# Ledger of designs, part 1: VH-VL binders against a6uvu3

No score or structure here was measured in a lab: all are predicted.

Target 1, 145 residues: a6uvu3
Amino acid sequence: MDKRITLIGSKIAKTGNEFIYCGVLEECSECRFKKICHDGLIVGKRYRIVSVRSAKHPCIAYGDGVKVIEVEPSNNFTILIESKKALEGLTLSHSDIQCNNILCKYYNLCHSEGMPEKYKIMELHEKIKCPKGNSLIKATVSTIN
Below, numbering starts at 1 at the first letter of every chain, in headers, positions and changes, except where a header shows other numbers; antibody chains aren't numbered by Kabat.
F, E and O are the ipSAE of ESMFold2-Fast, ESMFold2 and OpenDDE, as the mean of both directions, binder to target and target to binder. V2 is 0.75 times the mean of E and O plus 0.25 times the DockQ between their complexes.
[cut] stands for letters that were removed.

## First folded at step 18 (VH-VL)

Design v3
Fold by OpenDDE, fold request of step 23:
Order: structure tokens, then C-alpha cells, then sequence
Structure v3 (fold): chain C 145 residues (1-145), chain A 121 residues (1-121), chain B 107 residues (1-107)
């Protein structure tokens, strides 16, 4: 199934938030919530919170407690796109930013490896001051496949 | 009694390569994500790279992507950082840092004493 | 991406309360962590998840986080508290982010 149930720190248990599951801590071994917390998730995978339950539960890893959440895998990644194309919700065909400055700190964001042919802009972030004067903006995008 | 001991630092010319190691003890190494954090002389802390417990997932700061490779050998309780195409701005003390989080809101509960990497002509 | 801004330096007299701020957009919605670094030493975690204190950290260390600002508070500051302090958070797009650090001087 696509959706999973887990727990997360109460402060960050908000619909729309994303996290990377990092796995079981040694302290979790005898935790009564271990099964709910860990069994449904895959280490290294990114997940998006789709719902949150209000009840708070104690957790040795999160001092403010945890809440039950429903999550789904997230296929989001961050890239730079041309500002003129930047619109949340828009689907774009991928094209690398034309630049040969491999020493630029943004090079990999401009030339992201493994990019799908098309992606959807999920969230826009800050504009980037490109050393070459390109009008770029950081964006969270999601594969549409 | 967690202990992290970095090694492999030294002087290297620009364009050169170094391989850092971090020997871990006092905890179940294979359960935890590990990280490299560096600090240029007189500067602040900068996260460099992270690796999942099994090594299946690796993450890099944009500043080192394509040049650095993080890896680990859980049978040896050792973390590695292969640094290629080194630049002057890579000059820093490199710390091995133990991860502690379940859901990515990561922080580092233990640090090594660091190993100095100097990139200079 | 989130950027964490700290004052470059803070000075306090012994016994006084030191407050070090860490500012970032919607930082109050994130967990903030604090590290102490003394000269020539590795960083040491002093506060995690905004306000939690690791074992071995003196009770005079406390933390808070609301709005756009997290604060590390050291009550009854002692000479040995003189150090650099770094705030840290996590961003889904850029991973781990550190503040620029604050040098705390105990006069």
C-alpha cells in the first residue's frame, strides 16, 4: 500500500511536512510503539504527512512527545528553474540550466542528475542570485510518474 | 562511551585527493546514520555529507557534490569520505558526527575531534 | 532554504544571564539544536529539540524556540561557558543547516 501509519515528533507533526525515515534507534528496541513507528517505513525514504491525529504519546527520542500520522512516499527533490517558468502546480518538461561553470555552488541544482522528463512544481523557494545573471528560483518538484 | 576518531587529513595540492576515515566505537554503528561536518579555519560549521545506516542512501552539500563520496563499512565500524578534486575552500577540520534522529530532523549527539585537511599550492 | 542567523558575538559578566539568538524563517516550526565549541575542541551538543538538555549538560543551559527565533539561555554564566555556540536545524531541501555561530565572551 502507498500510505503508512507512523509516529513523529509532535511539533513537526503537520500535514504537508516531509521527513526522511532514518531507522530505529537503539533506545527504541523496547518501546511499546516500536511496531507502529517503524515497521511500515523504509530507511532512507522520504515521506509526506497527509494526516495527523491529535493524541500525543511519550517518546524517548522526542522529548515533546509524538503524534500518530499518516504518510505517503514523497518523490520530491530540489532543483533550480528559470524564474519565468516558476509557478506552483505547473508541470514542466525538464531541461538543464545552460551553464558550464562546474565550479559554481549551484551547478548540481542546475544540472540535477536523474531528472525525469517531466515534473510538477510543488513549492517555490528563494530566488537564486546566479553569478552569470540567470534568473533562477529554487523549487521543490515532484516526478509525475 | 561513544567514540569517534577521524584520520586521513593532511596537506594536499588543489586538484588532489584525500580519503578520510572515522573509526566508531561505543555504539551499534550499523544502526545510525553518520555524517561529515567541516569547519574552515576561523569559520563556522558546515554540513558536508551524510550516509544512511546501511549505506544505501547518501547525501551531499551542494558544495561537494560530484567531488566527495561518503561510504561506510559496518563490519569495521568505519566511516569514509573520499575527497577528489580538492579546492582551497575545502580546507577545514573535518568532523565525524553521529546522527540521532528517526525522522530526518537530524542532529549530532557525538562528534570526533576532527582531522585537518589543508588544500594549498 | 532556511538560513539561520546568529549574532557574531555576545558578552556577559560572570553570574549574569547570556542569551544567544538564532533567527530563521518559521524557525519556530522546526526543531532547533545547539552546540558549544570551545577553542581547539569539537562541538558538543548542549540543547536538542529546542529545549531539551542532554545528560551531563549543566542545568543553567536552556533553550526556547518560537516565531522566527530560537534562543539559547545560559543562566549564571560561568567562565568555562566562554565558547562559540552554533544553532542547527534541518531543512527538507538543503538537509542540515547551521547558524553562523556566536562567540560568547565572559568578561
Amino acid sequence: as target 1 above (145 residues)
Amino acid sequence: QVQLVESGGGLVQPGGSLRLSCAASGFTFSRYWMNWVRQAPGKGLEWVSGISSSGSYTYYADSVKGRFTISRDNSKNTLYLQMNSLRAEDTAVYYCAKDRDIFGYRYFDYWGQGTLVTVSS
Amino acid sequence: DIELTQPPSVSVAPGQTARISCSGDKLGDKYVYWYQQKPGQAPVLVIYQDSKRPSGIPERFSGSNSGNTATLTISGTQAEDEADYYCQAWDSSTAVVFGGGTKLTVL
Scores: ipSAE 0.771, ipTM 0.903, lowest interface PAE 0.6, mean pLDDT 93
Fold by ESMFold2, fold request of step 23:
Structure v3 (fold): chain C 145 residues (1-145), chain A 121 residues (1-121), chain B 107 residues (1-107)
Amino acid sequence: as target 1 above (145 residues)
Amino acid sequence: QVQLVESGGGLVQPGGSLRLSCAASGFTFSRYWMNWVRQAPGKGLEWVSGISSSGSYTYYADSVKGRFTISRDNSKNTLYLQMNSLRAEDTAVYYCAKDRDIFGYRYFDYWGQGTLVTVSS
Amino acid sequence: DIELTQPPSVSVAPGQTARISCSGDKLGDKYVYWYQQKPGQAPVLVIYQDSKRPSGIPERFSGSNSGNTATLTISGTQAEDEADYYCQAWDSSTAVVFGGGTKLTVL
């Protein structure tokens, strides 16, 4: 998709990191780089860093400086999937986990409505303690366009 | 000065509902993301939910997705949390927290005094 | 998602240096934030972006973050510093994560 240029705190300027763009900081209102930092980013959207330039630049918002980055939109979601099916890079058909415990704190991660039929596993995270004893793992997935 | 005042807490039976409010003053409310953070009695802090400055984007901790709804009314400078299907584990003091309007990283520079929600039969 | 671990308590004598740790996998790759909470009060931000102080926070508060550990340091600790302290980070899954908290006692 469409790549964009921005700047972010040097400590977190690493390829593969993701962030949600939250808008212009008031301290940046008179910054000569304001347009480059913020133009083309949509408030509330998640982005992934795809490249990082090594030079640091001074910034009032980040005391250790900022680096120029290229970013792309990210459509990653968090769901629970069965651990036995959980392999990074695997494409799975979406289906709800069969569970009738509607008061479970994980219920909506197990019963994802509105998801497309297929998704790709991007990253595996922690296992959770399912009250019914199901072997479930939290995963970042991407919708298939 | 920034002020955040929560209200709407109380005693509710399991499965019940409550609506929390947070009245904001001392800053341009419509420019900032807002959050709810809770603290169970004798326990630590847990982030609950966040909402973008316009209200167009909402985010939830996994423990509350589908049960809680964050919203805001920028004309009234008020943040809301609709809590449905309440459980004993939702018993906590609920804090309204102001986010910094900055990309990529969120932290809470001002907090309200909190409102207690007790879920008990 | 990152898990942040803090010791449950730390005790120091008045005037000594208190160090409160916050551990997480590759935490040095993230910005860390610290909150002070006195009994019956709301949390107050005392350190942001690892080491910066908000306006009104005494210079005796400092912070560092490298490797797997962030540290809040209070030099010349005073009785008024007795409180619970929480570390906080932002992770890539949009969730804000807090440490479990550390009770600082000044004796």
Scores: ipSAE 0.307, ipTM 0.682, lowest interface PAE 3.7, mean pLDDT 82
Fold by OpenDDE, fold request of step 23:
Structure v3 (fold): chain C 145 residues (1-145), chain A 121 residues (1-121), chain B 107 residues (1-107)
Amino acid sequence: as target 1 above (145 residues)
Amino acid sequence: QVQLVESGGGLVQPGGSLRLSCAASGFTFSRYWMNWVRQAPGKGLEWVSGISSSGSYTYYADSVKGRFTISRDNSKNTLYLQMNSLRAEDTAVYYCAKDRDIFGYRYFDYWGQGTLVTVSS
Amino acid sequence: DIELTQPPSVSVAPGQTARISCSGDKLGDKYVYWYQQKPGQAPVLVIYQDSKRPSGIPERFSGSNSGNTATLTISGTQAEDEADYYCQAWDSSTAVVFGGGTKLTVL
């Protein structure tokens, strides 16, 4: 995959972390790191940190400084899946949880829009207590197509 | 100085629609993400929706997804929130909040005074 | 999703130190932000990035974040500090998350 170099706040500069690039601040205009920080990223895109350099650099936006990182585009989504299907590393065909309770606070996680036909389970999170009794678990998934 | 002024609030019946506006000034509006945050009477703050600087990316709380639409007109320095299929639980003061971050760990450095939306039969 | 838990209320005498906690799983690995809200007013940012103070915010306001708990500290608390305080963080799955808020009473 295409890797790019950028900067990120020191505290959150950890391999595996993800962020959404939000763009250039006004105070970045005179920053000597403006080019390396901003030119390689697209506003609104999600990125995953794949490596981190240890040296800290000053930043007007982040008082504790920033670190150089390598990133790649991330296509991760958070959804609810049936617990019986929940296994990290497993590839699944997407299917919405069958439920018509639009007032449920989990409805959108059970019926995520724009999901690909297939995805890979990247990380499992907490189990969800479904009001209808479904055995569900929150999962981070990544498109594979 | 940064100013955010909300408008469009009012009384609506359940199932009705309402469109909120937020007029921004004192900063380069088109550079910053914008947000709506609401507060039900006597309750806490709840993030509702966010929109990228260009408007290309929108995000919603699960509680409003599919019913609310956030948009912006950078030529008018205005943020909007189209609210459809309104419910009683949507009753709240709605604040316009300016975003501040580069790497997605967003926070709100400026807030409007809010506009009240009351959903009642 | 991260959940931020705050005590519903904290009381302090004038001149004393008030501490408001915000707890969440691995919260110390995230940036935490704090807002002050007085009755009938909009929230005001008082702390950003755990411990940074915006211009115009009194020096008696400070913040820390470690482990699973962030703390807003108000030293030499004054009557005008009576307000609701909210912590806030970012979650990649649910975006912006607020704590339930803490009502600070200055007795």
Scores: ipSAE 0.776, ipTM 0.905, lowest interface PAE 0.6, mean pLDDT 93
Fold by ESMFold2, fold request of step 23:
Structure v3 (fold): chain C 145 residues (1-145), chain A 121 residues (1-121), chain B 107 residues (1-107)
Amino acid sequence: as target 1 above (145 residues)
Amino acid sequence: QVQLVESGGGLVQPGGSLRLSCAASGFTFSRYWMNWVRQAPGKGLEWVSGISSSGSYTYYADSVKGRFTISRDNSKNTLYLQMNSLRAEDTAVYYCAKDRDIFGYRYFDYWGQGTLVTVSS
Amino acid sequence: DIELTQPPSVSVAPGQTARISCSGDKLGDKYVYWYQQKPGQAPVLVIYQDSKRPSGIPERFSGSNSGNTATLTISGTQAEDEADYYCQAWDSSTAVVFGGGTKLTVL
């Protein structure tokens, strides 16, 4: 469905590896493969490699060459959620933890950018006691969309 | 020439806040991810935070998540680090570093000279 | 969560070859980067992607990476090469890991 072909450094080109697309380098402006490498990829989006073609191609950005890969979006994020809602495999609707304390050490985990409306809990990590008394747990989640 | 100039370091008390700035020139700032890397006195390098070229995506080392906020203003070619709830362990020279990889397997081709943050009571 | 191990120090006579190692589990599967840091100065990239030199880095600097070990090699070592050297790799696309550093002494 949303699979995309691109090129990546040969050492990173392994099935199951993930990467975040960071954009076009200035050195790639006149590259013959620029469109294949970059078109259709979204800056900041995480992708998973689902297949790798074995042939290497020369690349100015990767010294031992690049390989053609097929990728799909990877929708995993790390957030804080209320401990009482946290069960692996459960699908939840996202709601921001309402806290304006920018001095909180967990602020960015409570106000993560790009968080979808719905998510599935993939893995639970350590519990966190919020300075305001909220009982939270760090979780890896995946988007449903 | 690529230049990165950090500022805003100084002495702060534990629990205090400080905002670092990094002025960038000599490259198309808005095309690159930017990073903060720190070095405690007499110690090695530790990556702190990164931000996407547009500023829409931010990433943090576990040691600073929830306390530090990276941001950028592409119209001013400036990178920022808002540091809150500072601890003695945050004492370090903070470097602004230019990222050079299209797939987020980062390395830093240019570094600023750093700005010293000292957290002491 | 890869850990990069470097020897704390390496000593070499002027004109001889210095080799600084960086060890990590399956490190040869990753790209390795090397930074030079002279006292009181910012780090400078000297090797990227295992073996490539940025413009302005002397030809005496070279790198290799296979198995569990990457090596920075300085041939014909000069007094100006005395510095701390850090290797760098990643454990994910958002997590950068540095080695502990190696102090190179040229005597």
Scores: ipSAE 0.393, ipTM 0.701, lowest interface PAE 2.8, mean pLDDT 83
Fold by OpenDDE, look of step 18:
Structure v3 (fold): chain C 145 residues (1-145), chain A 121 residues (1-121), chain B 107 residues (1-107)
Amino acid sequence: as target 1 above (145 residues)
Amino acid sequence: QVQLVESGGGLVQPGGSLRLSCAASGFTFSRYWMNWVRQAPGKGLEWVSGISSSGSYTYYADSVKGRFTISRDNSKNTLYLQMNSLRAEDTAVYYCAKDRDIFGYRYFDYWGQGTLVTVSS
Amino acid sequence: DIELTQPPSVSVAPGQTARISCSGDKLGDKYVYWYQQKPGQAPVLVIYQDSKRPSGIPERFSGSNSGNTATLTISGTQAEDEADYYCQAWDSSTAVVFGGGTKLTVL
């Protein structure tokens, strides 16, 4: 739908890969590809590569060159949700799991950064054995705009 | 020439707070993401936190999440790290590190000399 | 979650080739970066994007990345190359990750 064209380092120019756009570098100011590389992206936003063109172009930032890619905003996240809320197709408002155990290996899944306000549960995965006894399940969710 | 100068380190008791600063020069500060990386005495490098060029996006290691806050003032070319609820394991040299890369595959092309934070009773 | 593993130490005689490995799952699919840190000093970037050298880094420093292992190679190792070396990568889930570091001793 809202696909954009940009450039990316040749090595990581693979369909399905994701990246966070970090913005224009100072050395990009005189780059002839500046417009195609930067104008269509939003700083801080995560994108998914949906297609890759084979031709390589020179780039100051990427020594192995860059390839033209088509991207779309990445809307898929893997998180832990409460089992009682886990239903494929259901739309939820995001709330972090109430837990302050930062040493837990699941902490990032329970407290996902950059999580949208609302998401749709796309796929349910395995139930997670929470050390604190919370009933949690891993889920792939999609951003709802 | 790129320069990063950290300050604000010192001795603090457990549970205390400290605010680090990093003065940047020699590059367009507002164009680049910035990071804090720490190194405990005799230990390796540990990424602590990162912030986007505008400051709109912040990222934290799990070990400091909820306790540390990264921020920046682009008008002053300064990066900050507010450290609360400090613990003994937070004792380290804290480095300010300039970010590179456009597409998130980030690395640090310039580092400050670091400032020592010691958390001890 | 990506984890980077380095040998804790590597020793070489002057003039010999030093190789420092950095291992991680599917690391060959990522860009790897290397930093040199001498005692009492800040880290210095010596390799970026697997094999590229920043300006000012001697040509004896090189890097490769394939499979699950990235390698920093120092040909004709000199006494001044004695330092700690860290590999680093980025992961979409874990953000910035460093290896445990390798102490290179020049005998």
Scores: ipSAE 0.731, ipTM 0.865, lowest interface PAE 0.8, mean pLDDT 92

Design v3
Fold by ESMFold2, fold request of step 23:
Structure v3 (fold): chain C 145 residues (1-145), chain A 121 residues (1-121), chain B 107 residues (1-107)
Amino acid sequence: as target 1 above (145 residues)
Amino acid sequence: QVQLVESGGGLVQPGGSLRLSCAASGFTFSRYWMNWVRQAPGKGLEWVSGISSSGSYTYYADSVKGRFTISRDNSKNTLYLQMNSLRAEDTAVYYCAKDRDIFGYRYFDYWGQGTLVTVSS
Amino acid sequence: DIELTQPPSVSVAPGQTARISCSGDKLGDKYVYWYQQKPGQAPVLVIYQDSKRPSGIPERFSGSNSGNTATLTISGTQAEDEADYYCQAWDSSTAVVFGGGTKLTVL
C-alpha cells in the first residue's frame, strides 16, 4: 500500500476526492516543485486523497495555488445498481442486471466486465431512465480484496 | 501554432461504423492527453472520450462505452475514434480537443474544426 | 454528477457589460472553464480555472466563481463577441460536464 505525496489545485484538495494522474505539463519543466508534484505517480492510475495540508503554494498550472496532499491508489468503478439495494457504505455481492438489450446505451454499466465478487458502495449518484423500466441508480463502488 | 484537423465524418445507417481521424501539429503530440467532444445539431457540447499521452489509458462517457474506441498513433501525430453500433443520437459534429490538466480534471485549450457524423436511415 | 445551468440567451448593447451565469450545486468548490463558440466554428477557451485568461484573450473577458454560481463577464462588449458561451466543470471522476450554452447577442 504505497502512499505518495504530491501537490494539487487547492479547490480539488479534499480528503476523499479522487483523480487520475495525467502526466507532466510543459509549464512544469522549470518548476522548483516538479519532482514533488510528479515523482512516484503512474500516468493513468487513479488515486484517492487521504490527507491535505492547509497551506497554499504558488503554481503556474493552478492560479489559485496548490496544496500538499498524501494519496494512495484507488480501485473504484462506476456501475448501475438496483435502487432498492443502494445504500452508501453497504457491501454487496455482485449480481448482474438481467437484461438482454445489448444495444442499450447503459448496457456496459449494467453488465460491467471484471466486476469483483463483492463491492462497497462509496457514493450514490442519479437514478437513470432504464428503457425496460428497471429501477436503477448510478453508483461509485470499490473492490474488496 | 497548434492545429487539429478532423476527418472521416459522413452519413451512416444505424448499426454502422465509422472511423474518425484527427491530424495534430504545432505541439509535441506525444506529451499531451487528447479528447473527443461532440455537439449534436443545435445542441450543446458533450465530452465523449479521452486518451493518455502514451495511449495506454482510455476513458469514455457512459453513453459511448463499449461502442467507441479511442486510439492514437504518436508516430503519425494522429488521434482516432472508432465508432461502432452507431445510433441516431450519435449524430453530431465531433471535435478533437487538446487536454491541459495533469490530474484528469480536464479542460481543452485547443479544438479542431470538427467533422460531421450523421446517423440516419 | 453535477448539472450546469445557463440562461439560453443574453442581449447587450455594444460597449456595455455582458454577464453570463453558470449555476450548479456547490460550483464554487470546483474550477470552472468558459468556451466561446462563434457560428459554424469550433469552441475557443476564453477563461480557465474560474478567472484566468489564456494568451490572446482580450482583457475585457473576466470570470468569477463562488457559492453555486460562476459568471463570465465581458466588459465593453464588441460585435465580435457575439457567440455561444459554454461553462464547463468536472464531477468526482474523469467525466467533463458542460452547461447548456448561452447565446450572447450584441444589439
Scores: ipSAE 0.263, ipTM 0.667, lowest interface PAE 3.8, mean pLDDT 82

